# VH-VL binders against Large ribosomal subunit protein uL10m (mRpL10), part 230

Target 1, 224 residues: Large ribosomal subunit protein uL10m (mRpL10), of Drosophila melanogaster (Fruit fly) (q9vpl3)
Amino acid sequence: RGKINIQRPKAPHYERARVVAVTQPKYPELPKAKSCFKTRAERTQQQQENPYNEIIAREVRNWLDHSRLVAFFHLSSITADDIFRVRVQLHKQNLHLKSYGSKIIEQAVKNTRYEAIVPLFHSNHCIVFSPDPEKTAALLRIVRRVPQMVLLGGIVEETMLSRNQLVAYAQMPGLHAVQAQLVQTLSQAPGHLIQQLQAHQNSFVQVLDVHAKNQMNEETPKST

## First folded at step 14 (VH-VL)

Design ha161 (from ha1 with light chain S97H; framework fv_anetumab)
Fold by ESMFold2-Fast, scan of step 14:
Structure ha161 (fold): chain C 224 residues (1-224), chain A 119 residues (1-119), chain B 111 residues (1-111)
Amino acid sequence: as target 1 above (224 residues)
Amino acid sequence: QVELVQSGAEVKKPGESLKISCKGSGYSFTDYWIGWVRQAPGKGLEWMGIIYPGDSDTRYSPSFQGQVTISADKSISTAYLQWSSLKASDTAMYYCARSFLYWGDFDYWGQGTLVTVSS
Amino acid sequence: DIALTQPASVSGSPGQSITISCTGTSSDIGGYNYVHWYQQHPGKAPKLMIYDVSNRPSGVSNRFSGSKSGNTASLTISGLQAEDEADYYCSSYTSYHDPFVFGGGTKLTVL
């Protein structure tokens, strides 16, 4: 028996393997038979539904149900190495960066109190989940240093909050009673919140246009 | 108040081992990276490596990989920089500094530990 | 062996404005807005003066400002004072596997 076989059980790499496993995307294994195990041979009008989307949608609902903090971001073009760097940094604070297609999000939140979020996912997006709402301050401190990620809004203690409301919540870390009261005070009807978030998206597009023009001008600056 | 306090100056002979320390206080030690920066006499700053005390995730500069060991003990909020066998070329001021982000700035620095290696 | 390029020295008189340059490549200064500036007085630890190109930490004078154009970042000190006499170092993020590189340093003399 070689030294490597004897040494492997004692290796401290288990902690790193656990961190990587926790940060990895969780894809459910599709059964070789249909996800719906039916004994009926008759055709249904639902035969052409995508069973994979339903399985992933259940995973998304599980994240929503077990996360006391959910934050929504617009995601600009970013390299695989850079998003990995950000994902690792977020994971150290028990913040879990996920990306799902718009149809999966829609299916996941349909008939829930969160269905109003669907319009946020028309453009490039990502979501950060955490079981710990006190990590909102850490989340915002990390992502403000990642220009490709722009906060759109979120859900705290199952209550939908706008960008400004999430920022206000983050200013009160470690004050549980005050934070709970703030969440209740800041909570809005889904329609009103969506209107506010869509207004921010429109303003964001304008900011991106200005930023793109400024970046072009910075290549050969000559004013003042 | 955030403070990083480093161990005292060391005078060593070539071939000796050495372990210097950097103790953090006034903040959550496990929420910040600790970096080590070297400055040879009359020379500039050189990054050596960085560690996240919460899970001991450690990264080294290619120039220092295999030459030093960086570790941390989160129970006493202390990071360490260690040599198994010192060389005269290791004579330098060694700074520890904290960073909230892996790619970020070093916002607080220790006072430095002067290591002199001579026969 | 890769280091950011800074002038070895720069000088100015009290009340003047001076600029220190820091030149890298498209893979560091040109690729990211993670450029930081540190001030070091003789025998003292470095102090963060500017982070992420142009942001000042709490307690740093408004006389210090940062900017970037292409592969070159700049630190500008306005209303130069005797206490500004120090060594100045730039740094940049490079990659996940080698995240930091420092410039060679610039000695600022206030004459």
Scores: ipSAE 0.774, ipTM 0.899, lowest interface PAE 0.8, mean pLDDT 82

Design ha162 (from ha1 with light chain S97P; framework fv_anetumab)
Fold by ESMFold2-Fast, scan of step 14:
Structure ha162 (fold): chain C 224 residues (1-224), chain A 119 residues (1-119), chain B 111 residues (1-111)
Amino acid sequence: as target 1 above (224 residues)
Amino acid sequence: QVELVQSGAEVKKPGESLKISCKGSGYSFTDYWIGWVRQAPGKGLEWMGIIYPGDSDTRYSPSFQGQVTISADKSISTAYLQWSSLKASDTAMYYCARSFLYWGDFDYWGQGTLVTVSS
Amino acid sequence: DIALTQPASVSGSPGQSITISCTGTSSDIGGYNYVHWYQQHPGKAPKLMIYDVSNRPSGVSNRFSGSKSGNTASLTISGLQAEDEADYYCSSYTSYPDPFVFGGGTKLTVL
């Protein structure tokens, strides 16, 4: 980072998506909106009629279509400075952290093969995109050190993978043929993957923490 | 085997320039940060700065910004620490160390380069 | 200048357990789990002993353990041995200007 001008000709679309995502009403407020303020239906219609949301939704779809690695995260409270440092570190590995409102994501993936991911975004979330699936191991190594980011699942080479399947894929990054075979072998119907993620939501942090600790102990090279 | 090998000890006079090196091997050099840590005789560890060789992104400690230059040559997996004009107060042991995260643990360290500046 | 506070020295006998403290603020040790401990023998480079508060790198003895309570992190060495005699440094993440800071160091003497 360190550029005085952060804005570029293409920046308005990405920056506007970020602003819309930041100002997006939090999920806990949606159930209460009907009694005191505009109804959920009225809010949804206003968002769907906003031409700017369509532009952002098309950008989200473009990222999905041009990324060979997409990872979905639950995002707990984190400061703007801390998330910025995480973004910088991810960018070093050609990993692009994006935040979009749940309604924009729903609009982007509706009537596409990615429609099954919508339930993952019912709470605070973020997405990491990369054109390079070999960076999956680097991604997991970074996020295990960021407890506010909890891996939910992802898409690798157009194949929907659960958290456990994505972790398994990451363990074989240098073996292209084995990686392709693993992705094919571990692939499941999107509905089944989402059902597993929703059922085990409360254990995600614990499982990842245990796995990360085991991985850290194993990452130091053994004498050869 | 991951290894960081630093250049040999230097004896210099005040006002002279100096460039010391740190060569990484046994890992992907462009996927890790290289930090420089100073240790004055009988004193503790003092962070100077850090560089990401993949894109030469460099961050300095406020205490050392403008006093030293950190650089890297990814084609030979080597990082550098440079002074344009040495002072007697620059007498210290200088360590390089790698870190996966720029705020993270330094898991492998070089053996150190002793720099002595005297008149 | 504000740095992490460590005792200048700690001593123990072979077989005893000792603890080295590292005290900061809610904006470093208290706010994050990025506390690391380094061991340095005289004339040698530092060695990472503990990372992220309590994790051991492979090859580090299980006699070394780390913990954190509030704004204070602790390194505990059980079954103290002569070769443990060294300087120990803590480090912690900070938000600005540096990404991290080192403690002043603690000299461990094995009597």
Scores: ipSAE 0.584, ipTM 0.789, lowest interface PAE 1.5, mean pLDDT 80

Design ha163 (from ha1 with light chain D98T; framework fv_anetumab)
Fold by ESMFold2-Fast, scan of step 14:
Structure ha163 (fold): chain C 224 residues (1-224), chain A 119 residues (1-119), chain B 111 residues (1-111)
Amino acid sequence: as target 1 above (224 residues)
Amino acid sequence: QVELVQSGAEVKKPGESLKISCKGSGYSFTDYWIGWVRQAPGKGLEWMGIIYPGDSDTRYSPSFQGQVTISADKSISTAYLQWSSLKASDTAMYYCARSFLYWGDFDYWGQGTLVTVSS
Amino acid sequence: DIALTQPASVSGSPGQSITISCTGTSSDIGGYNYVHWYQQHPGKAPKLMIYDVSNRPSGVSNRFSGSKSGNTASLTISGLQAEDEADYYCSSYTSYSTPFVFGGGTKLTVL
């Protein structure tokens, strides 16, 4: 099931609604934080202009706070049935695929150390969260077989990593202390990382636009 | 190191129950799907169903829904295929095979279990 | 019902190249790059030869290659050897409810 015509035909609205219903974000703790001072009260009034966005932004922040693995992807055109298939497979590995609007992500990471990721979300995107950083290898093995998802980078143990650094991390077996130390060693400044990731994305788009031979030289780990 | 070992051949009469097994070793059993594939004598391969041992999520082919039960016991890394009442048409070779992805290839196969149902 | 169409038989001489086709619809082979090929010798379990249209697992001879055009996938075997004599099955992803569908199989005869 799922439409196999990648050329975007007019899809029934209920197909999209079905995927959203199955993978709908959970909304923990709904109550608004209290304001004690007038300056903070004024700020909360501004937030009330889009109260639903504030609630979802808090959900994103909660996912970031409780996830030791966060991976960012560019998402090409994909059918509702196909994204559902991928979402279910990822969920088997305690990997949670989420999609949020760029404005909500910007609001969620504003004034945090992750604010530098905002430029990654100006195009079509999705994020995978997990409390278990040892699932990075499983994540990469799954998405390598989903051509519509292109890894941009991620956060492991609160450290920003490029695509190549995530691949290196994934090759480490389950020695937590060694993996945590490797993450610290592989870490890079957010500005440099974002610049590197966007350059890669732009190179890929240029190859497709010029109709040059596509980048088909991808190593896919396969069973022994 | 990766191996799927199936139970031995069975000879049964119509109406009898049967449960055959597929034991995985040399890998993380709960991280792979186990599929069951039927091959009638002299015929091709037919997918019957698939199970994810980690949570027992099971999917059946429409042709086999209600005819068989697929289950798994992750504590002993074993998947099962079961019939409550066998028919002569169930005579076939039955293979188990693992797949990392729900939409993926079967990279390792069991040796097969021959089930013969005759009166 | 077999969703994928393969020729019942194909034959070749040692050293020759042969191609086995596998034809489906836009809802399986045409819609996805999830086409796999299996080799089965008499009395033995199937063995994966090609996955995702054109990729070879470790240990599979470079003489085996796969391709796809539209709704048809092809398995090509170059430099035929006697041990290549076997049945070959293609499979494809189709839908979440039917993630695997097989072709009817092709019997390859060598000499």
Scores: ipSAE 0.812, ipTM 0.920, lowest interface PAE 0.6, mean pLDDT 82

Design ha164 (from ha1 with light chain D98N; framework fv_anetumab)
Fold by ESMFold2-Fast, scan of step 14:
Structure ha164 (fold): chain C 224 residues (1-224), chain A 119 residues (1-119), chain B 111 residues (1-111)
Amino acid sequence: as target 1 above (224 residues)
Amino acid sequence: QVELVQSGAEVKKPGESLKISCKGSGYSFTDYWIGWVRQAPGKGLEWMGIIYPGDSDTRYSPSFQGQVTISADKSISTAYLQWSSLKASDTAMYYCARSFLYWGDFDYWGQGTLVTVSS
Amino acid sequence: DIALTQPASVSGSPGQSITISCTGTSSDIGGYNYVHWYQQHPGKAPKLMIYDVSNRPSGVSNRFSGSKSGNTASLTISGLQAEDEADYYCSSYTSYSNPFVFGGGTKLTVL
C-alpha cells in the first residue's frame, strides 16, 4: 500500500467511515446442516436483510445526497498501488473514488430517481463523488491519464448525463449560468441515456479490441 | 504566461544553511505539484522530491530523504528547497518544475538556481 | 534511483533522422505509458518535448516523435536542424516511491 492514508477523507465523511468501521456487525458461520435446509429464496431473503449491506447502502445514499458531481467508470485490471496513487491525486481536487458491489449499489438506488444507473455496474466499476461540480474538468484531466478508468456517464446537479454530455459540461468556461443551461440543454434528450450508455460500453469494447490488435502488431503486448 | 521564477545563484561554505525559492505565476499554484530536480556539474537530472502546495503533502526521493527540506507557502505561490548544513557535494544546478499529476510530466521549468559550495 | 539506460551520444547531419533509445524494465517503461522526453540546451532549463510515450505539447515541432516497444522507449527526430543539438533525457514513472526516474541523458551532435 502507499504511505498516504487513503482513509483520511474530509471530516463529515471521515466521521461516518469511522462509525461504520467501529460498528460493523460480525456474522458467525452457519453450520452445514442448517445451510442444507435453506432454499435459494430464503438465502436471497437473508442477504437482502443483511444489516452490513444495509449500512453500506446507506453510505452510498449519503454520498449521492451530498455530492453534486457523481461520475461512473468501468475499471480495468489495476494494481492496489496504482489505484492508491489515483485515489490520492483525486482527493487533492476534492474528488472521492469509491468502489461498491453491484448489489449494494442496486439496494442504494432502488426506488430512487437514480435506479436507471444499475445496468452500468454489471462489470467491474468505480464511482467518483464530489460536492463541487466545478471539479468535473479536473476529474477528466486526471482520468485521461489513467487508461484503466473508462468514463461511462454521471450525475451533475441531480441531472443524469452521458459520457459525451459530461465531457461537454467540463469544456464550458466557468460561467455558472452557461454551465447550468448546458446541463439542462444536454438533459433535453430524454429516453436516450440508457441507449447512449450502452453505446459507450460497446465503443469501449471496440477500443479494447483495437488496443489488443495494436499490441499484437507491436509484438510486445503489455505483460504484468 | 505560466512562469516559474527561481532565486539567484548562491555561493556558500560547507556547514552553512541555505533556502532557495521557486515562485509560480500565471496559473492556480495549489492545483499543481512542484518538483525539485538536481543537476551536478556535467551530470544528468536527478529527482529530489515533490510537494503539493494545496495541502503541503511532500514526498522525497530515497537518495534525498533527510538531506533537504521541501516546503511551500501558498499565500505567495512560492515553493522552497532548504539545507540545514551544506556539503561540497551539494554543488549543483537546482531546478523547480510543475506537474499536474504525481506520475506526470514536468511541463514548465524554472530557470534554475546555481548553488556552489566550496571552502 | 537506478537510472534508465540511454546511449551517451548520438550524431547526425542536417536533414537526417536519428533515434535515441531509453531502456528500462517491465516495472517502469514496460509497465506504464508514462514516458516523457526533455530537451536541454547548454546553460538552459529542460523543455518538455514528448509526454506519455508519443504525445507532443503545443509548440513542439512534429519532427519530434516518440514510441515504445516492450521495455524500450524511443525519441525520433526527423529533418535534423542545428538547433536540435542538445542533451535529451527520458523519464518514466516506476512506483509511488520513485515517480520520476530519469535516464542518463544523450548528447545529440548535429554536423
Scores: ipSAE 0.806, ipTM 0.918, lowest interface PAE 0.7, mean pLDDT 83

Design ha165 (from ha1 with light chain D98E; framework fv_anetumab)
Fold by ESMFold2-Fast, scan of step 14:
Structure ha165 (fold): chain C 224 residues (1-224), chain A 119 residues (1-119), chain B 111 residues (1-111)
Amino acid sequence: as target 1 above (224 residues)
Amino acid sequence: QVELVQSGAEVKKPGESLKISCKGSGYSFTDYWIGWVRQAPGKGLEWMGIIYPGDSDTRYSPSFQGQVTISADKSISTAYLQWSSLKASDTAMYYCARSFLYWGDFDYWGQGTLVTVSS
Amino acid sequence: DIALTQPASVSGSPGQSITISCTGTSSDIGGYNYVHWYQQHPGKAPKLMIYDVSNRPSGVSNRFSGSKSGNTASLTISGLQAEDEADYYCSSYTSYSEPFVFGGGTKLTVL
């Protein structure tokens, strides 16, 4: 039967939905000001914006909008050669490791549904993006062997997940695992999740501070 | 369940070409690197190179760059090691082994292919 | 030129413990926790015994343990048995161009 080359069209309501989605207006849609005020505002915005930062901010927004998996990591000191090795390995699994300055991320997510994640980026960080949420298991299997990367949390199918929820999602792929995690996250406000992720990050920073101080004390000179 | 099966022993003369194979089964072949490791008679293990079958990204050790060609055919879950012109010094046992990570461990190994090059 | 140094041979008696060392530099063993140990019986393919310094794969006896101090990694085998008699190889990540460097191997004899 597969020898018959007959294509069946989609139902009319699906074709209509696609057309409507494609023709939806892009955001932001700004009301057009009178010409004298418009040119003044344009000049002010151009003078205050770094064109390079705006281009990168748009890239970040595009990655967030087109990725069904986004994972946030604390990044400890790592060489350029080592992060390159990790980036290549992740890319094999359609996982895209990106590092952006906190100011650029703040600019990218300002006035978007993602603005609540800004506090996560006040320390050294990196982000992994993928269009494929089924790659979460591969992501965690790779980063478990990269001690400089510490998972903070992420977004799967536009749902914010804690570190533990992402780990659970990776271990039990399928409809039931997704439904269980969605029920769990639906009971949590976005602020609560961010507080939870921020607390974990702060605890980690405190542990590093204590460790650094202990190492300084241990490295006291042998000669007094 | 997971296994790597290598082609049979070869006896060749110097100057002849040769291509040996390593077939993976019981796992997703395109999600793992396949490395090639050489062991001369009575000597230790020496890494030759590695390939990612999913995109054919291939890396060689400096000692073997230009001396051999590594390739893979993901449609039949098989990796290859090839010589255009064999030397007597190529006499060795050749192992294939898989690794999930480029910097990782070789968790499963093929049984080895003995290549003997003599006149 | 980058090589990991292992003793050529080590011997022990049944029930005893032995340690095999693997010494590199600060740019391989000293710089990374990607040290792996392989066991090879005569005429057989190598078998992974330890990965990432101290982790055991499923099915490997807990008599095998790994550690690292500075530029030296160590494989320790406790409660030696006759079947432990084999060649043991360490390996380490060094760089993107040499992700797998092996030691020269150590022949373990159980007497």
Scores: ipSAE 0.801, ipTM 0.917, lowest interface PAE 0.7, mean pLDDT 82

Design ha166 (from ha1 with light chain D98G; framework fv_anetumab)
Fold by ESMFold2-Fast, scan of step 14:
Structure ha166 (fold): chain C 224 residues (1-224), chain A 119 residues (1-119), chain B 111 residues (1-111)
Amino acid sequence: as target 1 above (224 residues)
Amino acid sequence: QVELVQSGAEVKKPGESLKISCKGSGYSFTDYWIGWVRQAPGKGLEWMGIIYPGDSDTRYSPSFQGQVTISADKSISTAYLQWSSLKASDTAMYYCARSFLYWGDFDYWGQGTLVTVSS
Amino acid sequence: DIALTQPASVSGSPGQSITISCTGTSSDIGGYNYVHWYQQHPGKAPKLMIYDVSNRPSGVSNRFSGSKSGNTASLTISGLQAEDEADYYCSSYTSYSGPFVFGGGTKLTVL
């Protein structure tokens, strides 16, 4: 970031750059490819922060406003072919898998009752939308068999639900009126909702650790 | 209460056409894939193809592409396996089985339909 | 046509443990955790015993377990019983001839 530093010549107030430089390995020269790649990546990030991001944020708001079911997932490493296969299976159940950048999601939900979902999107993520809340059970059955997708929480009939509440909703009978009433009874005070969603984020980290360990054990089982 | 019921045994001559059925009950038929599996006498299981009745999305094993037709009628919760012209080598037990996922397991199986083709 | 390799037969005595292997490639067993095992008694339809490498359906004895290492999946039956005598088939999701392929089958004899 030498050029950005030149355009803002004011040194960091507490010389944090010197502390960082002391604690990190020094590389006098980087391979030309890595230097060009890093500059390109920085330009790409700046391009993504262009004025047109509001158009995509508006698209996200439109999906949120017109979907009666919205589910939020952490997405682990997955190939394009595999995510396409999952997307096709979900589409057969009127479930629409979408991916948006974290900043775009934050911009989309800012100053709305959904602002509490922002902490869920610190890392790679995806969202599933549906106009049909009765498809929640089908969604969870599909995603249970896709270990790369970890449920964080969701919105049903405009009510924010934790992971556990969404699972409970999915287990209810197929009567829509009963499910709508359940959503109302499962809802929590807005102040408690962000705490529940952050707890799910913490649980998600724990689930990923357990899943990774179980996957390694299954792939390299003890032979006797 | 999930059940897959297949049509009865068939005895045919080479060159004849045949259509066997697999009727699902006790579940939402259009929400599950139906696969067809062949087992020749004394041989192992051989996957033939799979269909999603909700939209008739059908995929075939390379060995059976063009040799058979798989179809479904969602109004009567029935899947079909059809031959235009049978061969003696088609003699086998044919199973249908249900899977919730395209890449998934077959959790319920039909009882099987024995097809015997001889001159 | 079969792409997955299983031993033609295995045998064991009551109370012993036996393991049946299923070997494929990086495009099936090695690339995915979608390996399933089926048990077939003579004259009967197959029954699902293990799905997604190591998961048991409800009603399947905990004597049956599954695992995977590299391109090889394994079905292990502990405390072998006479009624376990059957043919066992593995299947895996595959990216080249999908959605899946079966193994050749293994005849388990309880002696």
Scores: ipSAE 0.657, ipTM 0.825, lowest interface PAE 1.1, mean pLDDT 81

Design ha167 (from ha1 with light chain D98H; framework fv_anetumab)
Fold by ESMFold2-Fast, scan of step 14:
Parts: structure tokens; C-alpha cells; sequence
Structure ha167 (fold): chain C 224 residues (1-224), chain A 119 residues (1-119), chain B 111 residues (1-111)
């Protein structure tokens, strides 16, 4: 258990730690009334903001910045043994399965082009990262046989794609230039991105119902 | 077309070493697991072990751990099953089969290699 | 060794339907939908007939169907034909250390 090391992107270096403070605070006497200005909300905010969360959020940003394929999944109840099995199989294809808390994800993507994904993570979730977008077909073939993982959508070459768009992308193995053009074409589908994500969440409910019944006719595992 | 071709039948004496092969063709060899399944004369199927040729990650059935060695050479799309010292109880038909998933089905099988160990 | 339980033999006449059971535990057949069925004719390699409980590979007759109830999986062959006479093996995923556990096999005789 745990003998397989899933490669992580390098920890981000602290480039901005070298900010020179133009204003050095002088040592003023702090009035005791200032301690009375701290509200419960401010205390709650400070309790929720801790250094550990920022470190993990930087890790998530690093994964997003260095991955050309990011796929988002709803994750139903699954044992540690089973998720380990899936993680090992995905790693064989340079696919890296990660789980992060919703607050950490929100912190990581706040004020970035990926902020729209936050609503996807208000329930149990996991994310698969890869530097290789050609692995999308392998990813979908693997997770098709993991009923606990339901595809919600993803990001390919920095472009947000719905579940159906990711499936279409997986069907077009070829030159990087052709795939980049396809991604741009798919991303021009009419409708607001959030509407596309919400529509696929509705589709997810239907898929989950079928999975719960265990009577779904599945696509052939081997597509010629 | 997808095909797994195994080496020919072997007749050996107890104590001898043996290495049999399974060559895959018609697919991406490094993207599939290769499992080995034993069938003693008149008996059922027994899983022995499995290897992922892409990184040589190998797992054995507890019953066969230390009894055999599984390996693969991805440059020639060939997997191997090896004994350092054969026993009469190793007499069996040996099949290789591929699986896309570690928890999946064996969708294509080799024709089998009959190993007979007798004095 | 972990093993799934199958009847040693089953028999039927041409045109009949027969069912072969495969019984495990809640940690294998009961816990996963990774149950597969293989057909083996004498002197030949096994052939995949059903995967993931009820799915047929391309080229397998629709006379073959699979199902599962609790800790028991079943293979049903309808419209039984002489060429169906073979040994049938079930298999199931159990755990990372036992990803492929086979049943003892069932000999199907067609009268």
C-alpha cells in the first residue's frame, strides 16, 4: 500500500517573498481598543486561513499551471484500497489523481481563469491531472470501469470543456495542432460556461441513478 | 489483429530451469497488463501473477510468490515466466492473457504452453 | 487460497436454457461488479464470454447473458447448442493482492 509514488509538480518558489516593504511600521503604542475591534467574523476568518492551507493551495495552482489535461469527477463512497488501485492504474498512463478540500480549491483558483470550477467541488470530488492531453482517451477508458468516479468536465490546453466535449476530444487522437484546433472549436459551443457545467451536473444525476441500479448497458471496453 | 503467441511445449526434468515466452502483437504492448494463468492436468484455472510491461510493475499470487519469476521486454513486446528449479508439480498448461485494467477481464489469451516435468 | 464456488457440472438438451452459478462473498462478488466468465473447449485457451457481470464482447452470441444477485453471479445460456459444450469459469476482483480469483469451473454437457 503506498509503494507507488505519484509524481507531483515542483513546489512553487517564493518569488514574491522578496517584496521590499517601502513602509516600515514604527513601534507605536497600540490602543487596547483595537483588540475590541476584532469581530467574531474576523476571528472565524483567521481560523479558516492557516499557513498549511496556503501551502496546499500553491500545490494545486502548480498542478493546474503544469497540466495540459485536468479532469473533474464526482467521487462516491470508495475504500482506501479501491482508490489506491485506481490511482496506480491512472499513474501508468501519466494521470495523477488528487483530492483536495473545497476551501483549498477555492483558495487556489480565486482570481484566476479557473474560478468557474468552484461550484463543482461543493460535494465529494477528485481531480485528475496530466501534462499530456493525448491521455484523455486512456483516462476515460479507465474511469468508465470505476463507478464511484463520475466525470463532470475538465480543462484541456487551458480551455474548459464539458463532459461531452471531453468525450469528443478523446475521439480525435492525432497531431497536437489538430487537437488544439478541436479544443478551440469545441469551446465555441453556444451557451455560458456555467450553464454547460450546470447542464452536465443534471446529466450526472441521471448517470448516478443508472449506476445505483447496476443495470446500465456499458460501452465496449475495447474500441477498435 | 490482436494476438498473443506463446513458446512451444517443454519437457523437463526436476531441478532444471525454464523460461517460457508470450509475444504480443497488433496492439500497444506497454498499455496492457499481461497475466499468467496455470492449469494443472484436468484441473481449473489458477492466476499466478501479472506484469505491466511499460514499467515492469509485477504482482504475484501468494501461492506463486517465490516459485516463479515474471518479466517483460517491451522492446520486443514479449513477457516471460521463469522457474529456477522445476518440480514435478509444475506440470501444467500455462496461459498468458492481456488485461487493460488491473481489476479487469482477460480479453485475449495465448494458445498455451504445455510444460511437462518428469524424470 | 481464495476461490469462487461453482457447481462441478451442469447438463441440458439442445434448445434448453441452463444457468451456471458462481458464489463468493461480500468482499468479492458482493462488493464489486467485476465478474467475468470464460468458456474453455478441450485443448484450447479460455475465451472471454461476459465481462463486468453482464456485458458481452463483440462476437459473443446474445444467447449468453450474465447477472448478479448479492454474493452470487450467474451465467445463462439460452437456446443451448452442441458447440456450447465446454468448461465455464467465473472470475472476480477481490482485492489488490487477489485481483483475479477464479471459480473451480463447471463442465457443461449437451445431450
Amino acid sequence: as target 1 above (224 residues)
Amino acid sequence: QVELVQSGAEVKKPGESLKISCKGSGYSFTDYWIGWVRQAPGKGLEWMGIIYPGDSDTRYSPSFQGQVTISADKSISTAYLQWSSLKASDTAMYYCARSFLYWGDFDYWGQGTLVTVSS
Amino acid sequence: DIALTQPASVSGSPGQSITISCTGTSSDIGGYNYVHWYQQHPGKAPKLMIYDVSNRPSGVSNRFSGSKSGNTASLTISGLQAEDEADYYCSSYTSYSHPFVFGGGTKLTVL
Scores: ipSAE 0.798, ipTM 0.911, lowest interface PAE 0.7, mean pLDDT 82

